# VH-VL binders against q9vpl3: the designs that were tried, part 232

Target 1, 224 residues: q9vpl3
Amino acid sequence: RGKINIQRPKAPHYERARVVAVTQPKYPELPKAKSCFKTRAERTQQQQENPYNEIIAREVRNWLDHSRLVAFFHLSSITADDIFRVRVQLHKQNLHLKSYGSKIIEQAVKNTRYEAIVPLFHSNHCIVFSPDPEKTAALLRIVRRVPQMVLLGGIVEETMLSRNQLVAYAQMPGLHAVQAQLVQTLSQAPGHLIQQLQAHQNSFVQVLDVHAKNQMNEETPKST

## First folded at step 8 (VH-VL)

Design ca80 (framework fv_imvotamab_arm2)
Fold by ESMFold2-Fast, scan of step 8:
Structure ca80 (fold): chain C 224 residues (1-224), chain A 120 residues (1-120), chain B 112 residues (1-112)
Amino acid sequence: as target 1 above (224 residues)
Amino acid sequence: EVQLVQSGAEVKKPGESLKISCKGSGYSFTSYWIGWVRQMPGKGLEWMGIIYPGDSYTRYSPSFQGQVTISADKSITTAYLQWSSLKASDTAMYYCARLDYGDYFGFDYWGQGTLVTVSS
Amino acid sequence: DIVMTQTPLSSPVTLGQPASISCRSSQSLVHSYGNTYLSWLQQRPGQPPRLLIYKISNRFSGVPDRFSGSGAGTDFTLKISRVEAEDVGVYYCMQAKQFPYTFGGGTKVEIK
């Protein structure tokens, strides 16, 4: 028993198991019909949370309206200390790392030109804002050292850009006029990010559909 | 360096009006909320309300709705707390504090406080 | 309104000894996507409050490692692993899950 590194008394192990048991939800599962019902109290709480999210959404909209650079990231598991160090480093370059719940972002951009970004936030995410689009190069240099942050795309001077287009923008000469021209040249159309996402999804769907049909045909007597 | 600087101590009589200030510096004033918190002598903290200087949207605690007015002037990066008619029960230390929902979801930087004394 | 209850009211501690402060909310503080908006503030004598910990357990900039936060749902704890002289003051928990924002009654930490 000591061979399993349990040299400490069994009481601590039992205490851990008991704490885990206490922290786990231990209520009888409600019948499916009843579990779908919302009580008056639950309905009131949901309504109260919706107004709060709408109020916070003002902040998101303000950042979007006053930032000439917005970069979207997928965020893998990262410690609070690590993300804080990144936030401090970004702030020195006038880059502001913000994290908002997906519902707050959805409410902020609903019925706006930015609504196309909503699908990017269905998983763990963060956004970097800056009034200075020339800081794109500094942003990419900083996040290159943070493997947990994966660039998805962004908005530069109100134009949606893919990951590759943002990288290209960052590599251009620092002359503002040249960089502005590049943004216009790289732009495919309003909603470029959603077009790229839809194209990739449609390609995968087509491949899967063809594969599924081929498997079905393989089950029949090779007649076709 | 983020800093909130509040106006100096005030000594007033009941019925008088008062407007105290909170000046922000070292950050984008219109991108963060400003909240006001009261601390009565020897007591704890009470949230009074918040303002978003970017659009002057305000939200008050029910206990303070109609008793005070919160405002902001973004041209001079200053938020205000105002009483039309002071009461002796308004004697307290008043703090302003910055609030952001994208960073810490809490009051991260605080002013030094303004002591308001209302007595006969 | 969410009621925040702190215990103890005061905590006299010997330098270098641990201190523990409890905070209980009248309802769950879990908000959107599992985030819990519970903060801890420190107020030294004659000074304004300062942020110590946000979202239960995350230390704010410049806050020493000896401060730690833990908890879930409605029960939260602030621990000081070894109290130093500069830790004297009143500590408050705060919820920002919903309006109105509410604070605990405060716990006074002092050296004995």
Scores: ipSAE 0.643, ipTM 0.833, lowest interface PAE 1.7, mean pLDDT 80
Fold by OpenDDE, second read of step 9:
Structure ca80 (fold): chain C 224 residues (1-224), chain A 120 residues (1-120), chain B 112 residues (1-112)
Amino acid sequence: as target 1 above (224 residues)
Amino acid sequence: EVQLVQSGAEVKKPGESLKISCKGSGYSFTSYWIGWVRQMPGKGLEWMGIIYPGDSYTRYSPSFQGQVTISADKSITTAYLQWSSLKASDTAMYYCARLDYGDYFGFDYWGQGTLVTVSS
Amino acid sequence: DIVMTQTPLSSPVTLGQPASISCRSSQSLVHSYGNTYLSWLQQRPGQPPRLLIYKISNRFSGVPDRFSGSGAGTDFTLKISRVEAEDVGVYYCMQAKQFPYTFGGGTKVEIK
């Protein structure tokens, strides 16, 4: 399983992208209120015409663009007061909890690299934004105490992560620690290589010496 | 040591504007909430509102919504409470306090208070 | 809004004797996360309020052990085991379960 390149997240392999697309929770379409006979085109047009929606969509996009950590949550029967409390806790950690309508999200991410998140917003959802990906562990710690908030997935350093991947990421040592480890490993690599190369050379020399000694012993005429 | 130092007492007339200050020190100012509490003469404590100085996110008590403005300047670790037009009924002691939702869910450190007197 | 009711309004106490203050909330202060967000504050004459107790029974830093908090749900009590002269002042309970947060009316502790 390819190490998540935190610095340069590569687009997931096509197969992985497909799996992620398929594993996206298909939330039952809320019963289309009988009155929503408006075609997708009409809905899109109406959304574009609402200046308020445009402003909000812009805000969402700004959050996405400036966040290094984005987490998506489903909300199940949570009170406004509870949400506020969670928001305060998160805010203390420079985690920003926001809730937007699905249509707003759609508008915000349309034709952007974030378009893949749209399927996550079929029900009551909230998003947590942070400029600091190291706050992932803090986020998860806080949310664990809130059963009404179900983690769906997230974006870390421009990489879409599943719920499990996000949990795994939170358990990883900080970026600096990982970088330090990498540097350490890389710094040791030349030494090992040199040792290995020298070992082979030394072995070869030893073999040659033995061969030379054997030849010399064969050439020494037994002075009878 | 955590300290909140408020601006001095104010004597104003009805209709005047006022901005009082609360300076935090001894802690990460942007990491904790600041709340304002009103205490009218001889009366109890009333929660007015809170602000997170890190991003100036603010919430007001319904009773004070639209009546006052809470703000903060993180560069100088100062929170503010301001009135656009004072009333005689605004005569009170005003306290700023640090609010910690993470640990205490309460005001753990308080300013010394600012007495505001509004009289004709 | 949650209404906090304190009793008594005034508590004259002899030095060295215990004092007890009651606080009742109009609703349960138990949060969905299991915590009860009730705090007690002390305000000495001419001073700002000071946090004494948080989450019903936890003493804040620097608070003497003669102060104790107890209770559950809607009924809470602050006790002072041995009242000292420095304990004179007004005590407030505060709920932080529901926004807006609200204070009790206060109880004045005085020395007889």
Scores: ipSAE 0.025, ipTM 0.501, lowest interface PAE 6.4, mean pLDDT 84

Design ca81 (framework fv_imvotamab_arm2)
Fold by ESMFold2-Fast, scan of step 8:
Structure ca81 (fold): chain C 224 residues (1-224), chain A 120 residues (1-120), chain B 112 residues (1-112)
Amino acid sequence: as target 1 above (224 residues)
Amino acid sequence: EVQLVQSGAEVKKPGESLKISCKGSGYSFTSYWIGWVRQMPGKGLEWMGIIYPGDSYTRYSPSFQGQVTISADKSITTAYLQWSSLKASDTAMYYCARLDYGDYFGFDYWGQGTLVTVSS
Amino acid sequence: DIVMTQTPLSSPVTLGQPASISCRSSQSLVHSYGNTYLSWLQQRPGQPPRLLIYKISNRFSGVPDRFSGSGAGTDFTLKISRVEAEDVGVYYCMQATHFPYTFGGGTKVEIK
């Protein structure tokens, strides 16, 4: 399992390939070695060593290092027009929607405090970055109208938060000190706190389901 | 050119505190990790820990966590390794080294080393 | 922690002869994306370590082409095709695939 199945664009994407080739960041030219022998491992590793991936991985880390709010989403099928409209709405709030390949994410966060996020990117995903953690509430209000984006969790003020913790954080006052205190409190015993928050959420969902059923029953016309 | 310049040799007694330094020059100090490596007399290399100066995030080898503190001051492009209470077993050569972030293939530039001797 | 085992402990070699150093890891150093973060360092007497090779087989800038690296998974080799007097020193393999980073015990290359 050392190999990753990557499907490359076919003929329709040659135009993109040309643009990328022309506008691609310049790297020192890799030495061309005329060699009689190369092991399969050496050839495979050279094929996997893409300088472009290293540059983008550094870009990802730079976004992580300079963002006080990072939110992770599962992304279902969405049209280019729809995602563009979401990006525009987010950008007005200083929220930056980015999508990176899972291999680039893993390379960027390997051996860092952010390594725990890697499993979140096993399938289709996107990330929202912001230097302003006060925008968490605005982020969740915007995304609530985009069913293709499902919140998985995030990082606020250098602290990893579950989906439920991030939702709780969004409901706090817009004062940085108060929000930072909440983040510290939520992170002090993550295992037990997460279990407690999930239990409360499940109970709340059950209460909402019962209430919804009662509302439907109350709206049912009387038979006489 | 990239250079890492470490502070001079130290001779200390058990129980004393010590802070040694590693000054980076010739590159963007906040764009690269700095690691610390110990080499006890006549022995091999041991990785102690690493710091990202851009945000002062640190990670320690489990065998060194709680034994030392790694820090950095980006305003003077200097990383530090500190002991609160030295022991004779801390006698060693200490190297700082730069790691290119995102590559994780090894340490590309090394300081000249700081010899720390702890004896009564 | 990943244990890195180097053989031999000492390699006496005649000038101009080849030298070969082996490094074996206790588990695979293949990253999930196919890269293997295995490097080789040279430490000459009285000097700090110097990076020779990164990602198994890539020579660092300024490193002579007589140095070559090979290997995969858990077994890695550093070869010096024709040993020169300046190659005397201790050679270390290092892995950065798994945290914490670990070094091999070192191999001393000396002239006989």
Scores: ipSAE 0.006, ipTM 0.430, lowest interface PAE 14.7, mean pLDDT 75

Design ca82 (framework fv_imvotamab_arm2)
Fold by ESMFold2-Fast, scan of step 8:
Structure ca82 (fold): chain C 224 residues (1-224), chain A 120 residues (1-120), chain B 112 residues (1-112)
Amino acid sequence: as target 1 above (224 residues)
Amino acid sequence: EVQLVQSGAEVKKPGESLKISCKGSGYSFTSYWIGWVRQMPGKGLEWMGIIYPGDSYTRYSPSFQGQVTISADKSITTAYLQWSSLKASDTAMYYCARLDYGDYFGFDYWGQGTLVTVSS
Amino acid sequence: DIVMTQTPLSSPVTLGQPASISCRSSQSLVHSYGNTYLSWLQQRPGQPPRLLIYKISNRFSGVPDRFSGSGAGTDFTLKISRVEAEDVGVYYCMQATEFPYTFGGGTKVEIK
């Protein structure tokens, strides 16, 4: 009981407001939506404005400068436990799996001969570095058991190679024979190789999109 | 296999200079950052700064900018933390730690620490 | 600077019981490509810190599976499912989203 003048004429509005507040999914949704907008806007602003990416880019450039083998992968959903096991196996072969944000990669290769690889990193990705190009076969043996990692291409002895060229390189005899073959195979314009690498990545993305749409189509009849 | 080995404990008087070291082994020294972290007696951890030994780029915490110098000598795989003039308030345990942004985006391996005591 | 606030200051726990430590940041820790750069460190008495968890929930090499991390945005939790005697020590959260890197004040886990 309280003041009748306040509670009694306001009781219907109070009960209605209470019911709306209790049953309204919008109220818990609004804070989450605002949080989501703040998080997304803040993330975008941090990525665009944060000079931190330029500082971290030193690390990427150092790996590129000191690695004679660099392999680029598209990375689909994989558990932390599974990627850890892969990382351990790779490390035993002096293969170093690194994951950097796309903005960091862009800063690292901007205005360098590697700038053309940037489109490869617009989706989820990782890179494997090694000072030893003879480890290409070991790399491919390890990753063939990891379907979530899809080879896009790489760099061997400062030469851009497509996926198929890297696979061929892994099977070639000896370093001298391989170097001769790379020169012969890579007489094409660098832009053409990059287009092939990007097309391969886009084809994989398209396959995933088609698969996802097929999954949705399979589920649509179930919803009725 | 990866190890960071720090120099031994130091006892100094206010106004004296000091340089402590952190020697890395078992990894490519120039491919990873080295950070320095202070822990005052009975207190928590404070980040002081980092260095990239590959090009000697340094970044300091604002609280330590101008108070210490971080350097590295890649020929002997050693990072350094240096004071031109120590104060009693510098008494603390100092840790070096390895950092990379491609693996863990954090300090993965730590040195054993160097205790620095500054008193009259 | 991003301020990292840890609760509780101390956590006395019975052997075999769970322990939970909270960490709150003064602003979002999301950095590049959506990842959050929050780590958990363990410091046993008289020893240097040891990395336990990186990027919120990923266990570092050699870290027992009884340790788990969770959280998003500004609120993070480190959980020990069943505390063992060797888990006595101080635990710190750390952010590497922005310079300067900052640590939480620490939570002392001790056996009662």
Scores: ipSAE 0.576, ipTM 0.798, lowest interface PAE 1.9, mean pLDDT 80
Fold by OpenDDE, second read of step 9:
Structure ca82 (fold): chain C 224 residues (1-224), chain A 120 residues (1-120), chain B 112 residues (1-112)
Amino acid sequence: as target 1 above (224 residues)
Amino acid sequence: EVQLVQSGAEVKKPGESLKISCKGSGYSFTSYWIGWVRQMPGKGLEWMGIIYPGDSYTRYSPSFQGQVTISADKSITTAYLQWSSLKASDTAMYYCARLDYGDYFGFDYWGQGTLVTVSS
Amino acid sequence: DIVMTQTPLSSPVTLGQPASISCRSSQSLVHSYGNTYLSWLQQRPGQPPRLLIYKISNRFSGVPDRFSGSGAGTDFTLKISRVEAEDVGVYYCMQATEFPYTFGGGTKVEIK
């Protein structure tokens, strides 16, 4: 008697299979229990109706409007304690760490110059605000020690910057230094141009002089 | 040089519509906010609202919400203030001004003003 | 709305003498960032307003050094060290800490 493989029962004989198929009680599909979890759409609708959301959205807008530095971060498995620690460190540098819901951000930036940031807020995120764009380097220094905070991008002054651009910005000398360098470079440019133009002229004159000298040497009769 | 040039004086009757303009030049028009300020005869300055010409985002003072419309055409670097139906109480000087959030958080450059007179 | 109250309404001043204008806000103008967005504007007769001072004490470009701003929280002062004839006009304080932005009632500086 072949060992009944309990894991893969042999398909019943065709006739038996038919009887079993017909005798199986058709249970009415249990009404899909309205999952206690409101659909994303229902949650979104409820969030829009919350008067507090408007207030918070206004706050977010206020932060954005008064900030010269805004940095967006993804949060990856960060604890509340870790966030608090980072917040304190940032605060010492006049950097303000805030976290808002994605829907609040959407509401806050809808039809504004900041609308482009909405795609950055699909997951757990935080925003760092600062009135001082020179604090970008300090911000990055602090965040480098927090692997759970991933820089996504930012706004400096009024310009949206990618992650890489923000990092590059932090490495640049301050605006005044850059401006000074630019002025210096521009002030030197005419001098260089003049030098280059003069160099070519001088070279030309030299070539002509050499040519003239060579011609004079050829015309000097070999005094036999 | 940064300049805001406003449209000329207007004389209107109650119930008429009006649109006045403010043209910016000498700077990136889409990078700075434009605000409108009302000054009634012999009175102080009243903030009406602001617009970001880059995307036409607008914010109004509650006192002026629904009373006026602020708009901008970035293609011609012009901001607008308009009324659908003027009242005698709308008689005032109207200024446009550039608002800078980067450094000053204030109106750093102003138009010459547009006098609007509404009389029956 | 933040109410800005200026005093005095009128300030008659002798040429060469100092002038002082006060501006009080109904609430603190210190923003969450720690900055205070208080500005002073000058409006000469028949002219549009002009920015004089921003963020309490910073002179705008082209503003003479005889103008100075001071204050903190809710109390602010504009001072003119030596009033000149060209300083005649109405001065306004403005807050930009919260929307809507609001102006003071103005102070008229006149020459005695």
Scores: ipSAE 0.013, ipTM 0.521, lowest interface PAE 8.3, mean pLDDT 84

Design ca83 (framework fv_imvotamab_arm2)
Fold by OpenDDE, second read of step 9:
Structure ca83 (fold): chain C 224 residues (1-224), chain A 120 residues (1-120), chain B 112 residues (1-112)
Amino acid sequence: as target 1 above (224 residues)
Amino acid sequence: EVQLVQSGAEVKKPGESLKISCKGSGYSFTSYWIGWVRQMPGKGLEWMGIIYPGDSYTRYSPSFQGQVTISADKSITTAYLQWSSLKASDTAMYYCARLDYGDYFGFDYWGQGTLVTVSS
Amino acid sequence: DIVMTQTPLSSPVTLGQPASISCRSSQSLVHSYGNTYLSWLQQRPGQPPRLLIYKISNRFSGVPDRFSGSGAGTDFTLKISRVEAEDVGVYYCMQATRFPYTFGGGTKVEIK
């Protein structure tokens, strides 16, 4: 039974580590006292802000802002040809496969609602964008045939979803169907409430009637 | 299908203004860059500049900075290249092309070109 | 600006024979992120340019396998394994590693 080294917990499985990293509440970094000296990191970041990065970051941000479905994938030993094939298949479904560097993604999502996705980009990754969240099932169907593409998670209708949640979402009936079901359920609720309320009233009336009948029976003098 | 359709050939005189167009279709127009490339008669390709139609962010080649204006109207998925005052030296074929930084870092789709002839 | 130099200027080739075009950059085309943004374009007579190869060696959609790209740093090569009649045209290398983007001078491939 390998002694759980409490001091150096074994790094969680890569997938778990990623989920944890995404779910970790990003506490606003306490305003680091603007030390007069730009930290090496800030200088490096400024130096790394290649005008290129800004341009590409703009594109990434635009995709994020205009997509209702975003899926993140890890790429494992996939060839350019394979990627191209997948890209074509996805494109036929109005799914757009894009690949960006991690630093570009970081820059693109910095100080945005998408900042939580940064931990997902540690290695070779690609992103699939779609304006149609109903294409989630199609996306998963296509990707299932590509073992080199590992689903990490996604964003659907501005909601971050884990891999499992995204799979579950794809299995859900379309939004309209769900809405219809909801409406049906809600429409039935008043009827049930009324029935319950009436049931209580009817029960009460029955009890009162029984009581009244009993009282009447007690007051009827036995005519000897 | 991704298509870029450019406006027709233009014959102009020196000093005249000109605005040519490039209409994109078959893709999310605001999500891809549009570049303009000049090709003088019998010469090679020259990068002029790029525009991001989503917010009309534009970058020019130093050689073309101040010489032309690149713009876009996302409502009609059209990019423009314009001159305030044409010169004879502006005689060339002008191509618009889509640029995708996420995939190719190159011009993946091209318009058919617009021939601009400037003669006295 | 990065200067792209193509050689040869003209490449007369017999049908079925291989062709090779060289492109040299005045500076390394390796981007800070490790990618090299070199592309090859084909322009057939009377047509707009067409993307053939991106990122040194990746074939664009619909490009035949007879086209291949190779190279690193400052030296790049486009090869056509077996030249076909439809391959006649001018080929350009393009760098997109640094602004402004620049093209090579072009190589004209002709059939002997």
Scores: ipSAE 0.567, ipTM 0.788, lowest interface PAE 1.0, mean pLDDT 86
Fold by ESMFold2-Fast, scan of step 8:
Structure ca83 (fold): chain C 224 residues (1-224), chain A 120 residues (1-120), chain B 112 residues (1-112)
Amino acid sequence: as target 1 above (224 residues)
Amino acid sequence: EVQLVQSGAEVKKPGESLKISCKGSGYSFTSYWIGWVRQMPGKGLEWMGIIYPGDSYTRYSPSFQGQVTISADKSITTAYLQWSSLKASDTAMYYCARLDYGDYFGFDYWGQGTLVTVSS
Amino acid sequence: DIVMTQTPLSSPVTLGQPASISCRSSQSLVHSYGNTYLSWLQQRPGQPPRLLIYKISNRFSGVPDRFSGSGAGTDFTLKISRVEAEDVGVYYCMQATRFPYTFGGGTKVEIK
């Protein structure tokens, strides 16, 4: 390949660094090689990468502002055909599966009530949006058949809910008053609920690890 | 179903103003971007710019910046492409297309096109 | 601007035979997010463009499985395994990795 690695080199071991520093030639600094390797066109193209985070963050903010149901998922490796089938099933229920980079999510929710969700997006993730919170039961039914998507939590009527709270919401009778009461009650302790969502993210990681180990133990051949 | 319906063909003289439209239906208009693409007779596709109808944010291709204005009216789910003063070189087919970054990161549904002819 | 070069300019194909279209970008299309935002569009005579493939190899809704995309970095290929009469048209690659978005010059697929 012969390509020069332009990444910042690691500092050498303490003793080695001291020896190298003492024996280094005493010359004026050479022109900045890094800047000299880029044409004006290349610098312009590199600058185009940065605008994407803010541009796409508009979509995320709009979805958050206009959705009464938002569900957050960890997404394991899944084929394009499989995710497409899930997307079609969700769309029939007015549920919209979207995938955005963690940096975009961070910029979208910065300085908003939803900033606490950022840690949920440090791994592969996706989000389902809907204007209809009554579709929570349909969402969970569809996702139950997709082991690559693991529910982390969500937002219903602008209120943060843990995984268990979303499951409970989905199982409630179809009385709007009862559902509104649950959401209103949860909104009276938002800080504690956000903390619970973080704990649930850690619990999800543990559950996924236990599930993977149990899957391996079940499927691993036991030969003598 | 998702549809983008564009206004009819236009025949104009150089120096005249023009505003063509692209009406979206079957989806949440404010949740998706609308882009405009030019195709000169017998030529390929050229991206002109995009607009986010939710907040009217626009971004133009450098070659079209200052040449056209892109706007949208979310109350009637319609995006617009406008010229203050047409030139003969503006003769082309103009397409609108829907874009989002959360699904395909590209143009998924396209309008039927508006033919604009500018002649003396 | 990223220049997208398509070959061939024209591809006359016998009905039922395969067709292959190449697209080369002047710069890597790998985005810092880890994805490559290359798509393929089909334009039939007298019709608007239609999305066929997005993110190199993912077929759009309603697109027959005879269409496939592949590639990485700067070299990309669209294949039609068995060309049908309805596949006549011009095919364009497009990049959305960097602004301004740019298209290939197009490849005309014709039945011979």
Scores: ipSAE 0.653, ipTM 0.824, lowest interface PAE 1.5, mean pLDDT 81

Design ca84 (framework fv_imvotamab_arm2)
Fold by ESMFold2-Fast, scan of step 8:
Structure ca84 (fold): chain C 224 residues (1-224), chain A 120 residues (1-120), chain B 112 residues (1-112)
Amino acid sequence: as target 1 above (224 residues)
Amino acid sequence: EVQLVQSGAEVKKPGESLKISCKGSGYSFTSYWIGWVRQMPGKGLEWMGIIYPGDSYTRYSPSFQGQVTISADKSITTAYLQWSSLKASDTAMYYCARLDYGDYFGFDYWGQGTLVTVSS
Amino acid sequence: DIVMTQTPLSSPVTLGQPASISCRSSQSLVHSYGNTYLSWLQQRPGQPPRLLIYKISNRFSGVPDRFSGSGAGTDFTLKISRVEAEDVGVYYCMQATQLPYTFGGGTKVEIK
C-alpha cells in the first residue's frame, strides 16, 4: 500500500554497499528476504502500466471531445457513501462525475488544446462531464451541499473558464444565446485561466492543511 | 435505463462460423467500452476482450487473441463477437458488459447472455 | 497475469445469518495513483452477473446495505450481514488494475 519505510537512509550498510558496487558492477543478487531493488514482476508491471494508461486515456479524450460542459474540482477526504450519493444526484441531471488519475489525464490531453489543464490535477481531483451546458446551475446547486468538492473552473462550449466565469455562466441558465455570448466575452487565454486555477488550487490545499490541523487539535473560537 | 440486449441461443457444428451481437441502449454507446466474458457450463467467468465503439479500438485477453474477433457498428449501437471456425470447446454462455473507467473501473451493466452450443 | 483466489468454494448459510467471502490476489491491486480496482459481482442462478461493489468498498446503485466490501493490497473480503433468500448465487471478485482483467474462481452461497 505504498512506502512503509519511516527511515530516511535508503541503504542500511553504506560502506558495504559501496565496496560491493566497486567489485561487482552488476546489481547484487536478490536475497531470500525482501530486496530494496525492483523485482522482475515490478519491472514487467511498469511496462504494462503505460499501455493501460493509454487505453483509459482514449476514454478521457472522448468525454472531453463530446461534452459541452466539463467542470474541474478538488476533492478532499470524503466517505464512499457520500460520494456515491453525489454521483446518483448528478447522474439524474445528466452530469457524470469521474475520477481519473493524473497520469491518465496527462496522456489524454498531451498535444491537445486542453494540455494546459494538467497542473490542476497534482492533488486529489474529480471531473464532471455533461453534454448539456445548461446543467451548470444544477451542478453548482448539488455541489454546494458537498463541502469536500471545491470548484476550480471548467470548459464550456470548448472555452476554458475560471471559477468566477463559470459561476457567472450558471446565473444565466434560461438563455442559450446569451450564455454562448458570455462564454465568448469572458473567455481567457489558457495561461491566465491556469494561473487562476492553480492559485485557487494552492489556496485550497493550504486551507485543507489548516483545516486538518484544526480538526486534530480541536477548533477554538477566533478572536480578532 | 441502460440496457444491453444480446442475440438468441445458437447451436452449431465444429468448423462453422458464427457472429453474435450485443445491442446497447439508454446511454452514449460510443462513450463506453464493451467487453465480452465467457462462462463455460458450470465454470467461472473469463474475460475475452474489449472494444471502444468510438474508434473500434480492441484489446484481447492473451487466451483469446486470434481465436475470436470483436467489432462494433456505432450506427446501430451494436457490438459483435465472431468465430471463423467453432470448436466444441467454445460451448459456453457469452456475456457482453459495459465498462467505464471514470466511475467504476469494472463492468457495471451486463447483457442477458447468449448460449452457444457446439457439438457434432 | 494477476491470479485471483477465492475462499471458500461454497458457503452454506442459514437465513438471517452473516456470510463472508475472501479474495486474494497474486500481486498488489493498488494502481499507480493509490486507488484499488477490485470489484465484486453476484450471479444468481440462470441470470447474468450483477455489479455489487466497486473499488473495494463502494456499493453499486440498487445494492442493499447488507453488502459490504473491505480490504487492501492483496487481501479483500465481501460480507453479507444478514443473508436473504435472494442472495443465493455465485459471487466473484474481479480486478481491473491491469490487463488482462481476471476473476476469482467464485464462491457459491447456499441456504441451510
Scores: ipSAE 0.025, ipTM 0.566, lowest interface PAE 7.5, mean pLDDT 78

